# Designs tried in a protein design chat: VH-VL binders against f9uss8. Part 8

Target 1, 221 residues: f9uss8
Amino acid sequence: MVLTDIEYLLSYLEAHHVPTIKKKRHTYLTYHGLAEHYTYVLKDGIIKNSIILQDGREYNLSYIAKPDVISLLRDEVSRSTDQPFNVRIESEYATFYQVNRVAFWKYVNSTPELQNYVKNYYRKKLSENILRLQRMVMNGKKGAICAFIYSLVDLFGRKVNEGILIDFVVTNDDIAGFCGISSRSSVNRMLKELRTDGVITVKNHKFIIQDVSYLLDQIAN
Below, E stands for the ipSAE of ESMFold2; O stands for the ipSAE of ESMFold2 at other seeds; V2 stands for 0.75 times the mean of E and O plus 0.25 times the DockQ between their complexes.

## First folded at step 1 (VH-VL)

Design p11 (framework fv_pozelimab)
Fold by ESMFold2-Fast, scan of step 1:
Structure p11 (fold): chain C 221 residues (1-221), chain A 122 residues (1-122), chain B 107 residues (1-107)
Amino acid sequence: as target 1 above (221 residues)
Amino acid sequence: QVQLQESGPGLVKPSETLSLTCTVSGGSISSYYWTWIRQPPGKGLEWIGYISYSGSTNYNPSLKSRATISVDTSKNQFSLKLSSVTAADTAVYYCARSGYDFEDYYYGMDVWGQGTLVTVSS
Amino acid sequence: AIQMTQSPSSLSASVGDRVTITCRASQGIRSDLGWYQQKPGKAPKLLIYAASSLQSGVPSRFAGRGSGTDFTLTISSLQPEDFATYYCLQYNSYPLTFGQGTKVEIK
């Protein structure tokens, strides 16, 4: 997929003096089901999207670790619609542009560069979600964990002597929620297997991927 | 209870295109992976390919140039087209469902059609 | 492609016997292996997935073991309805590949 030019959007929002809001680690920007009239654009920081089902189970959908629109799933016309997911701050602070949703879509509809951004945004998000579902279905529980760990390379990966450092702390609860696994203990057991096989190691609570080829082999062709 | 049923011509001439349809009843085609498998008379099973609920396809490299799998959600059906057939394509063709249990992701073909015999002959 | 080799190609056994079928992969496939039963004139039926997990509704006399390259299917106390050909299938990488099959004949 073609990458979007987020810098154009950020420059536009800044030039029009769109308000920003700053949130501290482990607080929520918004909640699944909350009625709101804003579109949020991440300016700085790391966030996690999740949903909570009626029976209390939480499913983690994505990390966003660089500037982007948080969601474009709500309609362009209604003044107030429910937020599709929870947004929790994972960095020490995160900063967001808080854009009136109707005004956001008026800007998009009048600006060819933003129309192109939105088309590429939907294509990219749909493609990423389809690939994530395919990997989970084809690879089983351990394959899902391998696919998830590999997905962290693009967001947090940094080359070190031992391999690829994932420069972000991911808990077993978060992994369970991303992989649809019911227990932290099952995640821990499978991570121990990966460490025993020399695929990953852990340093200062962060993963180091030592065998990238193994992870890729566990992901469907 | 989900059921699959193959349909198509039992006889196809060499060089023509074989076209088979699988009808899904008792469940939605908008989830899972939908797979074609064939078995020549007296021989073993060969995987042809799949189409996912999202429309993504994957094919056995030996058949990729000739095989096309498609889905029609309005009719709850998926189909196989195999072009330029020869006598070597004579087989019983099966459609099958594969997918995952939410907490135990597996790739297993848990529901199969009865199979349809296709003979390639002049 | 990953080659799957089953042994034996055929066997004859009496009701009540323990039957063991083996399946060998040409390279490591972890536990990404299923076992299928095919009765004469019928479609295959999933017995075991993930090398050792029994499919819902399948009798407990069927058991799978193994990981990596060497796998076994065991039928304890063979029954008349177990006359069939058994296939292993690897789903570790594409294309999916079946073993050649093992025919179990009841004496």
Scores: ipSAE 0.000, ipTM 0.400, lowest interface PAE 19.7, mean pLDDT 82

Design r01 (framework fv_romlusevimab)
Fold by ESMFold2-Fast, scan of step 1:
Structure r01 (fold): chain C 221 residues (1-221), chain A 120 residues (1-120), chain B 108 residues (1-108)
Amino acid sequence: as target 1 above (221 residues)
Amino acid sequence: QVQLVQSGSELKKPGASVKVSCKASGYTFTSYAMNWVRQAPGQGLEWMGWINTNTGNPTYAQGFTGRFVFSLDTSVSTASLQISSLKAEDTAVYYCARDYGDYEGWFDPWGQGTTVTVSS
Amino acid sequence: SYVLTQPPSVSVAPGKTARITCGGNNIGSKSVHWYQQKPGQAPVLVIYYDSDRPSGIPERFSGSNSGNTATLTISGVEAGDEADYYCQVWDSSSDHVVFGGGTKLTVL
């Protein structure tokens, strides 16, 4: 049986009896700029990464909904290092392996499989950031919202009779934060337009994408 | 014509149980969450929780766990609220309300309300 | 738990403007909905998403929401507007709906 990079990491942490911590919805695991001694690995749950902009608004960077390392931007040896992102719990609970940062890098340096995981992790994150940059050059707020909604398909998408269910409650504030939109009313108006045009519908607080082609056309143009 | 019609008033003794029903018509029942809201005599609106009409999974507000049960019968587009071990403090008008919103839901329509009176 | 604060009563003369406030910590970051309840009747939605009006609600009903205060404004008040008014938000941190305590509008 061949384990994925992430499955290998999780089995390694379990075998080495790495402690876990559990956090409840809408609490923060860590904050941007906070001094930290740990590398966190999501074991279960959904989290949101964000930064605070100069004007005090929170800009949302990503959801993580599958087991993964939260961040590998910290070095192996610095006595004091700052977290690059705010990390908020979005599921009812989230569970994390809490690995001493220096110990984590010793594990990586001693294990070829973990070195491969780190290499693939950086490649994946770089690719994701390039795609985000492409979305940033899109014209208009509606295109940004369409791109964001489509991005949720990979994380939360489930095929249903009416289309693709996004099996997660995403708030209008989160959408505004992901799209860099300061006006909540702009988000509300564009979502209402998409619903009126039959592109999306909402059932039990969750989106259903009914017209994927329309959504993709808005992203392409 | 979108409408919620609730069952008639109930007079019960402490310790008894009661079941309030809410029948939906004029829309696809499983497309919108159903909320329950209580109003004690002379008091304001108090949210009790909601039920996902597609999955049947309920969410209860703090203070409404244990004795209160939300359920569905999708074949007749009906949501129900059962209250067991009734207490005098359960005396109230109980409303069902459709969650007609995206992620920050508002309630439209509301049922007409069911008065539950608990007295010895 | 998140709390919404409304004045218990507001009195206004016919034809004048009534303003009903709903106070909450950073309420401007939430969507506020407003309901009208007349004696012996179920609540009726009059404003949703801070300032949107449902079909059938007169233009004299309007809403705003910023900072720590949301406001329901009823211009050209009529005797038929006399009712209890409730503000409502969904508090995402607790996954709970929160109602204000209600404001009785009296038209004299």
Scores: ipSAE 0.036, ipTM 0.616, lowest interface PAE 7.1, mean pLDDT 85

Design r02 (framework fv_romlusevimab)
Fold by ESMFold2-Fast, scan of step 1:
Structure r02 (fold): chain C 221 residues (1-221), chain A 122 residues (1-122), chain B 108 residues (1-108)
Amino acid sequence: as target 1 above (221 residues)
Amino acid sequence: QVQLVQSGSELKKPGASVKVSCKASGYTFTDYAMNWVRQAPGQGLEWMGWINTNTGNPTYAQGFTGRFVFSLDTSVSTASLQISSLKAEDTAVYYCAREDYYDSSGYYFDYWGQGTTVTVSS
Amino acid sequence: SYVLTQPPSVSVAPGKTARITCGGNNIGSKSVHWYQQKPGQAPVLVIYDDSDRPSGIPERFSGSNSGNTATLTISGVEAGDEADYYCQVWDSSSDHYVFGGGTKLTVL
């Protein structure tokens, strides 16, 4: 019997009776800048991390769709610090473990299996962030949208007869926020172009990628 | 609260021109595309094209190039359709219709103007 | 060039179920939207993305889309449902929205 890093963490939290909270779709678990002393671990559901820019626009950072720690950017020893991101619930419900931040790091420092989880977490997040940065700054608007749609394959992709179904609803406003595009109208126009070119189609609010090679050709590196 | 209000009916002679307007209210005009749809007497709905309200760029369906011009006045949240060199076959009700962005997968018309009847007769 | 085919008319007794079809080549791979148009009025969206209802549309209205046929289903039909119904898709190959020819629903 071999547990994955995250399976070990979840089992550890359950065994220690760590409390959980449940939040409904489109409510916020926490806000960027909110002072709080918890580390949250997603148990079930889908969430979106974002920040609010100076001009009031929302810049979307990531979706998390599998159990994982929401963020490990806050340090081990300081008292309550500001939350690094807005966290919005995207599934009908999401459930989280609420772990006191200092206690979380005490668990990690005393448990080799949790140390491995943290090590792997940082490597994974660093790699993901480098890719996101390159896609956002090196590609034009259409390339950014293509890169974003392709990035959904790992999170929500399912092979179907028509291509690769992205089994999750993404709004034009969310796409604009992920791609740094100020106009929902611009996003809609570019999505129409992709549909016209036979690159994607849409069914029941969800994308189906029909031409993966086209998307990849639009992405830097 | 979202509302599209079109200009009144028009009776024109062949060869004249007509301008149909569609004034939007209750939302941010430049966040949604505007489509134009024609319905000839006793006939079905026919898509004419759309205009990007943020850029002002129009796209016309095949058969609606040349005599048909989509335009905007964003200062008053109004889209307009101009038809030049009117022909009897242009007799129809013309609708403006908003393209929904709430769901990125939408691409459907959630709000419609009441329609403008254009009659071309000698 | 893409064509949607609807029957010109469908008749149904009050309280029964009406089914209005929209035929198109491989239409099941597209998202189908349905509009209701009463005489002298603008069209009203009743179903979008195959099966979703806008707020304010009764639960009696439902949709499905598979293979070469999409269907608008109206259960417990009322006299007020009498109207013309149009299906619509975006055809990526032609860069056009395409409407069906319309179906006149008569409640007898």
Scores: ipSAE 0.000, ipTM 0.428, lowest interface PAE 11.8, mean pLDDT 83

Design r03 (framework fv_romlusevimab)
Fold by ESMFold2-Fast, scan of step 1:
Structure r03 (fold): chain C 221 residues (1-221), chain A 120 residues (1-120), chain B 108 residues (1-108)
Amino acid sequence: as target 1 above (221 residues)
Amino acid sequence: QVQLVQSGSELKKPGASVKVSCKASGYTFTSYGMNWVRQAPGQGLEWMGWINTYTGNPTYAQGFTGRFVFSLDTSVSTASLQISSLKAEDTAVYYCARGFEEYSYGFDYWGQGTTVTVSS
Amino acid sequence: SYVLTQPPSVSVAPGKTARITCGGNNIGSESVHWYQQKPGQAPVLVIYYDSDRPSGIPERFSGSNSGNTATLTISGVEAGDEADYYCQVWDSSSDYPVFGGGTKLTVL
């Protein structure tokens, strides 16, 4: 059977008996700026990557809900390098392979399949970041919120009678952090507008998208 | 009009159990989470947890697992709190409170409260 | 765990302005909700998301939130405003709400 790049990596780590670490909801696996010798690979769970801005605000970068390397931005040859992101657990538990960073890069350098994984990883992350930057520059605050909500369809979307359920609790604080908006009250006011317009509704803390075309129009315009 | 109507006061002995009910009306019951908040005599408000009225899944705050059980009867729009093996420290007014529709754990409507007194 | 600090009591003369504070580390980055509780009654939401008023709450109730302090302001205080007031935030680290200790507002 042909394995995907990530499936190959996971099987490689299992075969080499790489230890795992398990963390519970809303604890941090690591912090932006923490000096560590590890590369982490998500085995199971949902996490959120973020950084702390100069004014103390948290800026959210991504959710990761499927197995993947958390980050490959750290220099492979340096003895120690600071972690690039805060990594917070969003599922009840998340499990990670905890790979010595130098050992990780030795595995990559000796294994063509892992080299291919790394190349594809960088291309994917660069493309995702360019698209995210484009949407942020082209859209105002409401457009950013619409783009963000729509992005959750691929990660957490499920069809229900009322529309598309986003089967994950996203707080107004998380939305503010993803969209670069300074307060939850500002986010709440914009979400009220979307609810009043019949674009979204909320049921037990989860969004239901009722008018997908409206969201897409806000992103396009 | 949104209303949360709770069951009447209870006087119990230590070791007994009690069930407090909260009947909702004036809105779609399954669209809003139901929270429980306790207030001991002369003390402040203490959140106990909530129950998702769509899925039936409860979430308990630390200190309220084991003896405390949240349940629903969706057919009559009623949430219930059961406390087993009652202790004197359980003496309090127990409130049900509707969570905000959006996620941020605020409470827009409250039941009138049920006084539970545990004494010998 | 996140702790919200309120003064235990505030006294104000009728017609004057009362200010009730809620202190918390970087509370200006959180959304603060305020509840009024009169003796023997259930709490009533009077301010939500820092400064928004529910329908039916008089305009003399207002809120602000910045830095380390959120404030509930009641202008033109009336005898009927005498109550305990609680601030509340959602603590994202624990994933549940935290209430302040409450402030007793005395009018006279």
Scores: ipSAE 0.012, ipTM 0.550, lowest interface PAE 8.9, mean pLDDT 85

Design r04 (framework fv_romlusevimab)
Fold by ESMFold2-Fast, scan of step 1:
Structure r04 (fold): chain C 221 residues (1-221), chain A 122 residues (1-122), chain B 108 residues (1-108)
Amino acid sequence: as target 1 above (221 residues)
Amino acid sequence: QVQLVQSGSELKKPGASVKVSCKASGYTFTNYAMNWVRQAPGQGLEWMGWINTDTGNPTYAQGFTGRFVFSLDTSVSTASLQISSLKAEDTAVYYCARDLSEWELLYAFDIWGQGTTVTVSS
Amino acid sequence: SYVLTQPPSVSVAPGKTARITCGGNNIGSKSVHWYQQKPGQAPVLVIYYDSDRPSGIPERFSGSNSGNTATLTISGVEAGDEADYYCQVWDSSSDHPVFGGGTKLTVL
């Protein structure tokens, strides 16, 4: 339902000549704690949001593969603030509108359509974060991996004869970061088990889900 | 019998070109990424890049663009490295190395070629 | 960018335990691989993903990784263990593997 709202936002930013910035694969747009005064809106590309945990591990929060605001966690009053996430580019290139944060909130406050977008945005992000907490806390390591793989269906899933192709390369390091698993070795062993059981296969470095019901059975809810 | 066998040593003059080959046997060649690693005399290991053996698409580390070309001949399970416009700094042992994981790029290397020494001498 | 620091050399008596360190900022959050290279030979993978051993590698070889230091441990060292040892990680920021400078193990 938020597709119309985001289209409105993109048109609004274009009409107001908001500048764009373009970044290459595996570079960072921003870092957690970096002081700046911008709100970024993904125009094109795929990005990954993450934070650095107290022990130095990177915990991955989400992929964003459709145009959307990267984060609205910062208030509308402070003129400069630290960025809430590391934002890494996952596609060949990604393009962002770079909006002064105070100006962004003035746009929102003056435009009912943008207010609706913001309300829907917060609901969506809250729901996603609750599901992520369930993945981490309730499902165990194997269940977390199964839940994560299943979550990729909405973003990158495409039906093929063998099952559901996840049309995006996800590394064991990324999976470890999404699932709170400290060892790539543990991830690799669990993925090997899923391959052996015929639940998934890998072609051209991409997953094909062959047994969706198995993945769902491993999820606590 | 999983093995990578590289071509013999080369002695070249500056400005010449050289092609180092790496023939795989004992496994399905197109299932594993092939990496190239260089070692200058008395120095450590330096990753140069990799080639996707299924698609043929190469990826080069910074510093190994332009003069360095990774290629494949899948009919004979062979990966090749070509260096053009050779310089003295290119003197090194060049290794091919298979990625640890079938289908997935892990950047860990379980099978290595024996190395090809390239010497660039005036 | 990311840098791995190894001591240039380590000496150990036969039958004793050798410990080779690999230092890096928050290296405990990364997966460390270890390679053995004897003079005139190609590297051999001896430990992958911090602590796993490939088939054919003796149980004397083990690895650990926490904080800012990863360690390759070789118990009951034999003369045949003399080699250069390299640690390696994947740096996700650059999407590049990074090798340490190598440690020469001497068995005396």
Scores: ipSAE 0.000, ipTM 0.463, lowest interface PAE 12.6, mean pLDDT 84

Design r05 (framework fv_romlusevimab; at its last look DockQ between E and O 0.02; V2 from the best seeds 0.00; counts 0 for: pae E 22.2 > 2, placed apart)
Fold by ESMFold2 at other seeds, look of step 2:
Structure r05 (fold): chain C 221 residues (1-221), chain A 122 residues (1-122), chain B 108 residues (1-108)
Amino acid sequence: as target 1 above (221 residues)
Amino acid sequence: QVQLVQSGSELKKPGASVKVSCKASGYTFTTYAMNWVRQAPGQGLEWMGWINTNTGEPTYAQGFTGRFVFSLDTSVSTASLQISSLKAEDTAVYYCARVEYDFWSGYDMDVWGQGTTVTVSS
Amino acid sequence: SYVLTQPPSVSVAPGKTARITCGGNNIGSYSVHWYQQKPGQAPVLVIYYDSDRPSGIPERFSGSNSGNTATLTISGVEAGDEADYYCQVWDSSTDHVVFGGGTKLTVL
């Protein structure tokens, strides 16, 4: 059988009897200055990555909605004033493999397939971050919101008679954090404009995108 | 305990004015817009408009952009409807009802006042 | 300018199922809410977001919404269900609330 990189990683972890943990919606899987003994791999569920800004605001980086390693970045900012990297559960539950950090890198160093996973992981994350940066730096606030909404299509989009349903609940605070917008009221106003213009509508707390072309036109690419 | 309490019924002559009040309690007044809904005798519900309780800006339905004025006194969590130059056709029950005025709201009216009957006769 | 159309009346025998329709062009793209109004009383929300039931509303009340028709369904109809029923949406193009004309449910 031929496995994808992530399928190989998951099967490898199962074969080594790596334990799992389960976390509830809106709880954090965070590092708090403990000896960092574990690397976490998402098995199922949806999580949100974020960092704490100097003024205490939470800046949202990405959703992870498919199995993946939570982070391979070494914490090189130990003893800094920055808050640790945050992972919040957005699904009802999320399940993680809890891998000893030393053991994880031993697996990678001895296994070409895991080395390939790590190389592809870094390429994917770099590409995603470059695209996100380009969209936000080269757009105004409205363009950033349009780019964010469009990015949800790949993660949560489903075609329905009314348009494209984003089958996931997103709050104004989440949108503000993803778009680097300082206030909920600014987000609310810009979303109202999109609704009035017939670009989006809302049904049962979820977006329905009615004019994808408009979203794309607002994104500087 | 969320509640909307309206002022008492009114008997008025044509040409007079009336003010119906709606006092809110048990929730954060500014997170909900206040609707006004009219029901003439034997007729259905007719949306008159709403007032944004955070900004004070009213929205009036078609046909209610004249003699009907919505206002607020946020210090006592009260919305008011004033009807000037009363006509016989203004005879109705007037309800206040709240909706959460947020992008994500479905605009359901979950809490209603008891209604205020305004009767206009000579 | 969006219009909701309801039948003016529906009659049903006690213990049977009543179905009250609310017609509108592409109403399936709207969140539909239903209100019960008994004589001399204020309306009471009985279904919101097409099919959700507020606390205190009996389970025999249910709703659906697809295409051009939303439906309020009352199973095991009781005499106490005799009332006027209104459907309602919010029209984003005008930022206005729209009510249906109402349906009188008679339990015979």
Scores: ipSAE 0.015, ipTM 0.592, lowest interface PAE 8.0, mean pLDDT 85
Fold by ESMFold2-Fast, scan of step 1:
Structure r05 (fold): chain C 221 residues (1-221), chain A 122 residues (1-122), chain B 108 residues (1-108)
Amino acid sequence: as target 1 above (221 residues)
Amino acid sequence: QVQLVQSGSELKKPGASVKVSCKASGYTFTTYAMNWVRQAPGQGLEWMGWINTNTGEPTYAQGFTGRFVFSLDTSVSTASLQISSLKAEDTAVYYCARVEYDFWSGYDMDVWGQGTTVTVSS
Amino acid sequence: SYVLTQPPSVSVAPGKTARITCGGNNIGSYSVHWYQQKPGQAPVLVIYYDSDRPSGIPERFSGSNSGNTATLTISGVEAGDEADYYCQVWDSSTDHVVFGGGTKLTVL
């Protein structure tokens, strides 16, 4: 049987009886700066990674909506290191493997399949972060919002008669945090303009992208 | 407790003017637009327009330009509708109703005033 | 200008299901809201965003919206449901609110 890297990791963690924890919507799994000896692996659910900026604003880094390791930024051998991100649950429930960090790296270092997973993980995260930086720096605030909305297609997009439904409720505060925009009101004003222009609409508190070409044009370099 | 309280009924002669007020309480006045909706006797709901409570900028539906003026007094969280040169056809119940400025709003009117009856007769 | 069409009246026996339609060109792409108005009273929002209920509105009230027709459905109709019902959308092309002509529901 050939498994994908993540399927291999999940089966490996189950076979080694790694404990799981289950958390409900809008609770936190962990906090930026919390000293812990665990690496968390999302088994089921949707989470949001964020940090708190010096001015007290929350800056959102990513949604994770498929099974994956939440972060591999902490070193392999130190007994205690601080968590790099806040992790909030966005689905009704999310379930995680709670892996001792030193034991996790021991497994990785002894298993070629897990080594491959880690290499692919870093490549994927680096690529995602470069795209995020490009969106925020090159396209201005409106372009950043357009790029962010388009990025939700891969995570939550479903084709419907009117266009592409983003099958997940996203708030203005979350958008502000993802786009580095200081004002919820600025986000609201720009979204209203996109709606008036027929680019996006709202149905049941979810985006429908009516003009995907417009969004792509705002992102184009 | 969120509510909109309108001024009392008015009986006016043709050619007179009337001012209907709508006082908001229980929420931040400037975060919601205020709509005006008219209902003539035995008729349906007719949207007259709305006023931006942050800027004071009014938007009027066709047929409600000229004699109709939307205004605000933000110091007392009150929106007002003034009708000049009253005609018999202006006889109706006038409602105020709030709408969120949020992008996510479908322009649903979740809170309504109780209505102000304006009767124009000789 | 965008137009919403409702039947002028619908009659239903107590305990049965009433269906009130709201017709509009490609109305399925709009968010439809429904208001209940009893004699001498202000309208009350009973359904918003096609199918969501405000707190305090019984589960007997439901909505749907697809293609060219939105529908307000009231199951197990009670005498107290007798009222005029209005559908409403926001027309993005004009930035105007549009009401349907209203439907008088009679519970016989």
Scores: ipSAE 0.086, ipTM 0.600, lowest interface PAE 5.4, mean pLDDT 87
Fold by ESMFold2, look of step 2:
Structure r05 (fold): chain C 221 residues (1-221), chain A 122 residues (1-122), chain B 108 residues (1-108)
Amino acid sequence: as target 1 above (221 residues)
Amino acid sequence: QVQLVQSGSELKKPGASVKVSCKASGYTFTTYAMNWVRQAPGQGLEWMGWINTNTGEPTYAQGFTGRFVFSLDTSVSTASLQISSLKAEDTAVYYCARVEYDFWSGYDMDVWGQGTTVTVSS
Amino acid sequence: SYVLTQPPSVSVAPGKTARITCGGNNIGSYSVHWYQQKPGQAPVLVIYYDSDRPSGIPERFSGSNSGNTATLTISGVEAGDEADYYCQVWDSSTDHVVFGGGTKLTVL
């Protein structure tokens, strides 16, 4: 009955009575470039990581939809660090453990199980970033949209009679930001194509995927 | 405030034409398609079709081709319904109603005009 | 083509709960909208996307949609709720709006 490394981290934080904070939908936990003295660990809820481009657009990097550390980028010794990206709450609420950065690294450095969590965290994030870069370089706009929709299955997918429901609201702006597409109308048009082809449908602002194999066929390897 | 204001009631003889106008205010006109809905006396709501306010492309329901024409004047945020060769059976209340024209829309008609009564008699 | 079926009338005593049904093949896969129309007035949206209420609609109006039936529920019915009620969907196969035939709610 071995705890996973995230389960161990959460148990460790609870045993040490680490305080939590709660944030509402579409508010920000952190902003790109602002100094922060805390490491945050998602306890529950869904967040989106993004950066602001020079022209004011948000470029979306990832969702975090399960408990995980928000960011461990930057050095281990600084009492504060500039945040690498914006973190916006996408669920109705999200709850975070709020851990002083210096204290967090003291916990890690004295605890082999937390060291394993951190090593696995970096390996996971590196792998995810390499795959994301490959998909951005190797796919056209249609392939990027298909890859994005497919990526939502593991995050939010739920089987229903009509297909696979993506139980999460995604906007044209969000899709444009994840896929590097400058135009909402281009996103809308390509989504309409997928709907016409019987690949997806929409109910109450949520995708239902009806043909997963089509999505996979449009994604470059 | 979002609203749709329709032209006044019309009394016409068979064979005449009528043009019902619907002026929109309080929102971006081109982001919503304009529906036309007919209600004959004592009857239910009957969808006649809509016009895409961005492109001007109309879509007509079955049975509303030929004598029924949707048009726009985007300079004054106005959609119009023209009915030619009027028949007694065209006697009805005609409503305009908007729907958001977007992939994510459920096509609910959240704002309606007050209705225009067209009466066709001798 | 796609057809929505409503009962022609429903009667309910004041203070009781009215349920107005809208039947259609696999209507649960559609977003269902409901309109209230009082005599001589334009329709008013009272429920959209199966169960959401526009601002200004009392909480006693609610909706549900599953399988082959969508239902508009009015709790604590008042005399002012007497009206015709219409359900509506959008049919993607024809790109057409479809209305139900309407239900006259009578408060006795």
Scores: ipSAE 0.054, ipTM 0.631, lowest interface PAE 6.4, mean pLDDT 88
ESMFold2 (binder alone), look of step 2: mean pLDDT 94; pTM 0.958
ESMFold2, look of step 5: ipSAE 0.000; ipTM 0.408
ESMFold2 (binder alone), look of step 5: mean pLDDT 94; pTM 0.957
ESMFold2 at other seeds, look of step 5: ipSAE 0.000; ipTM 0.430

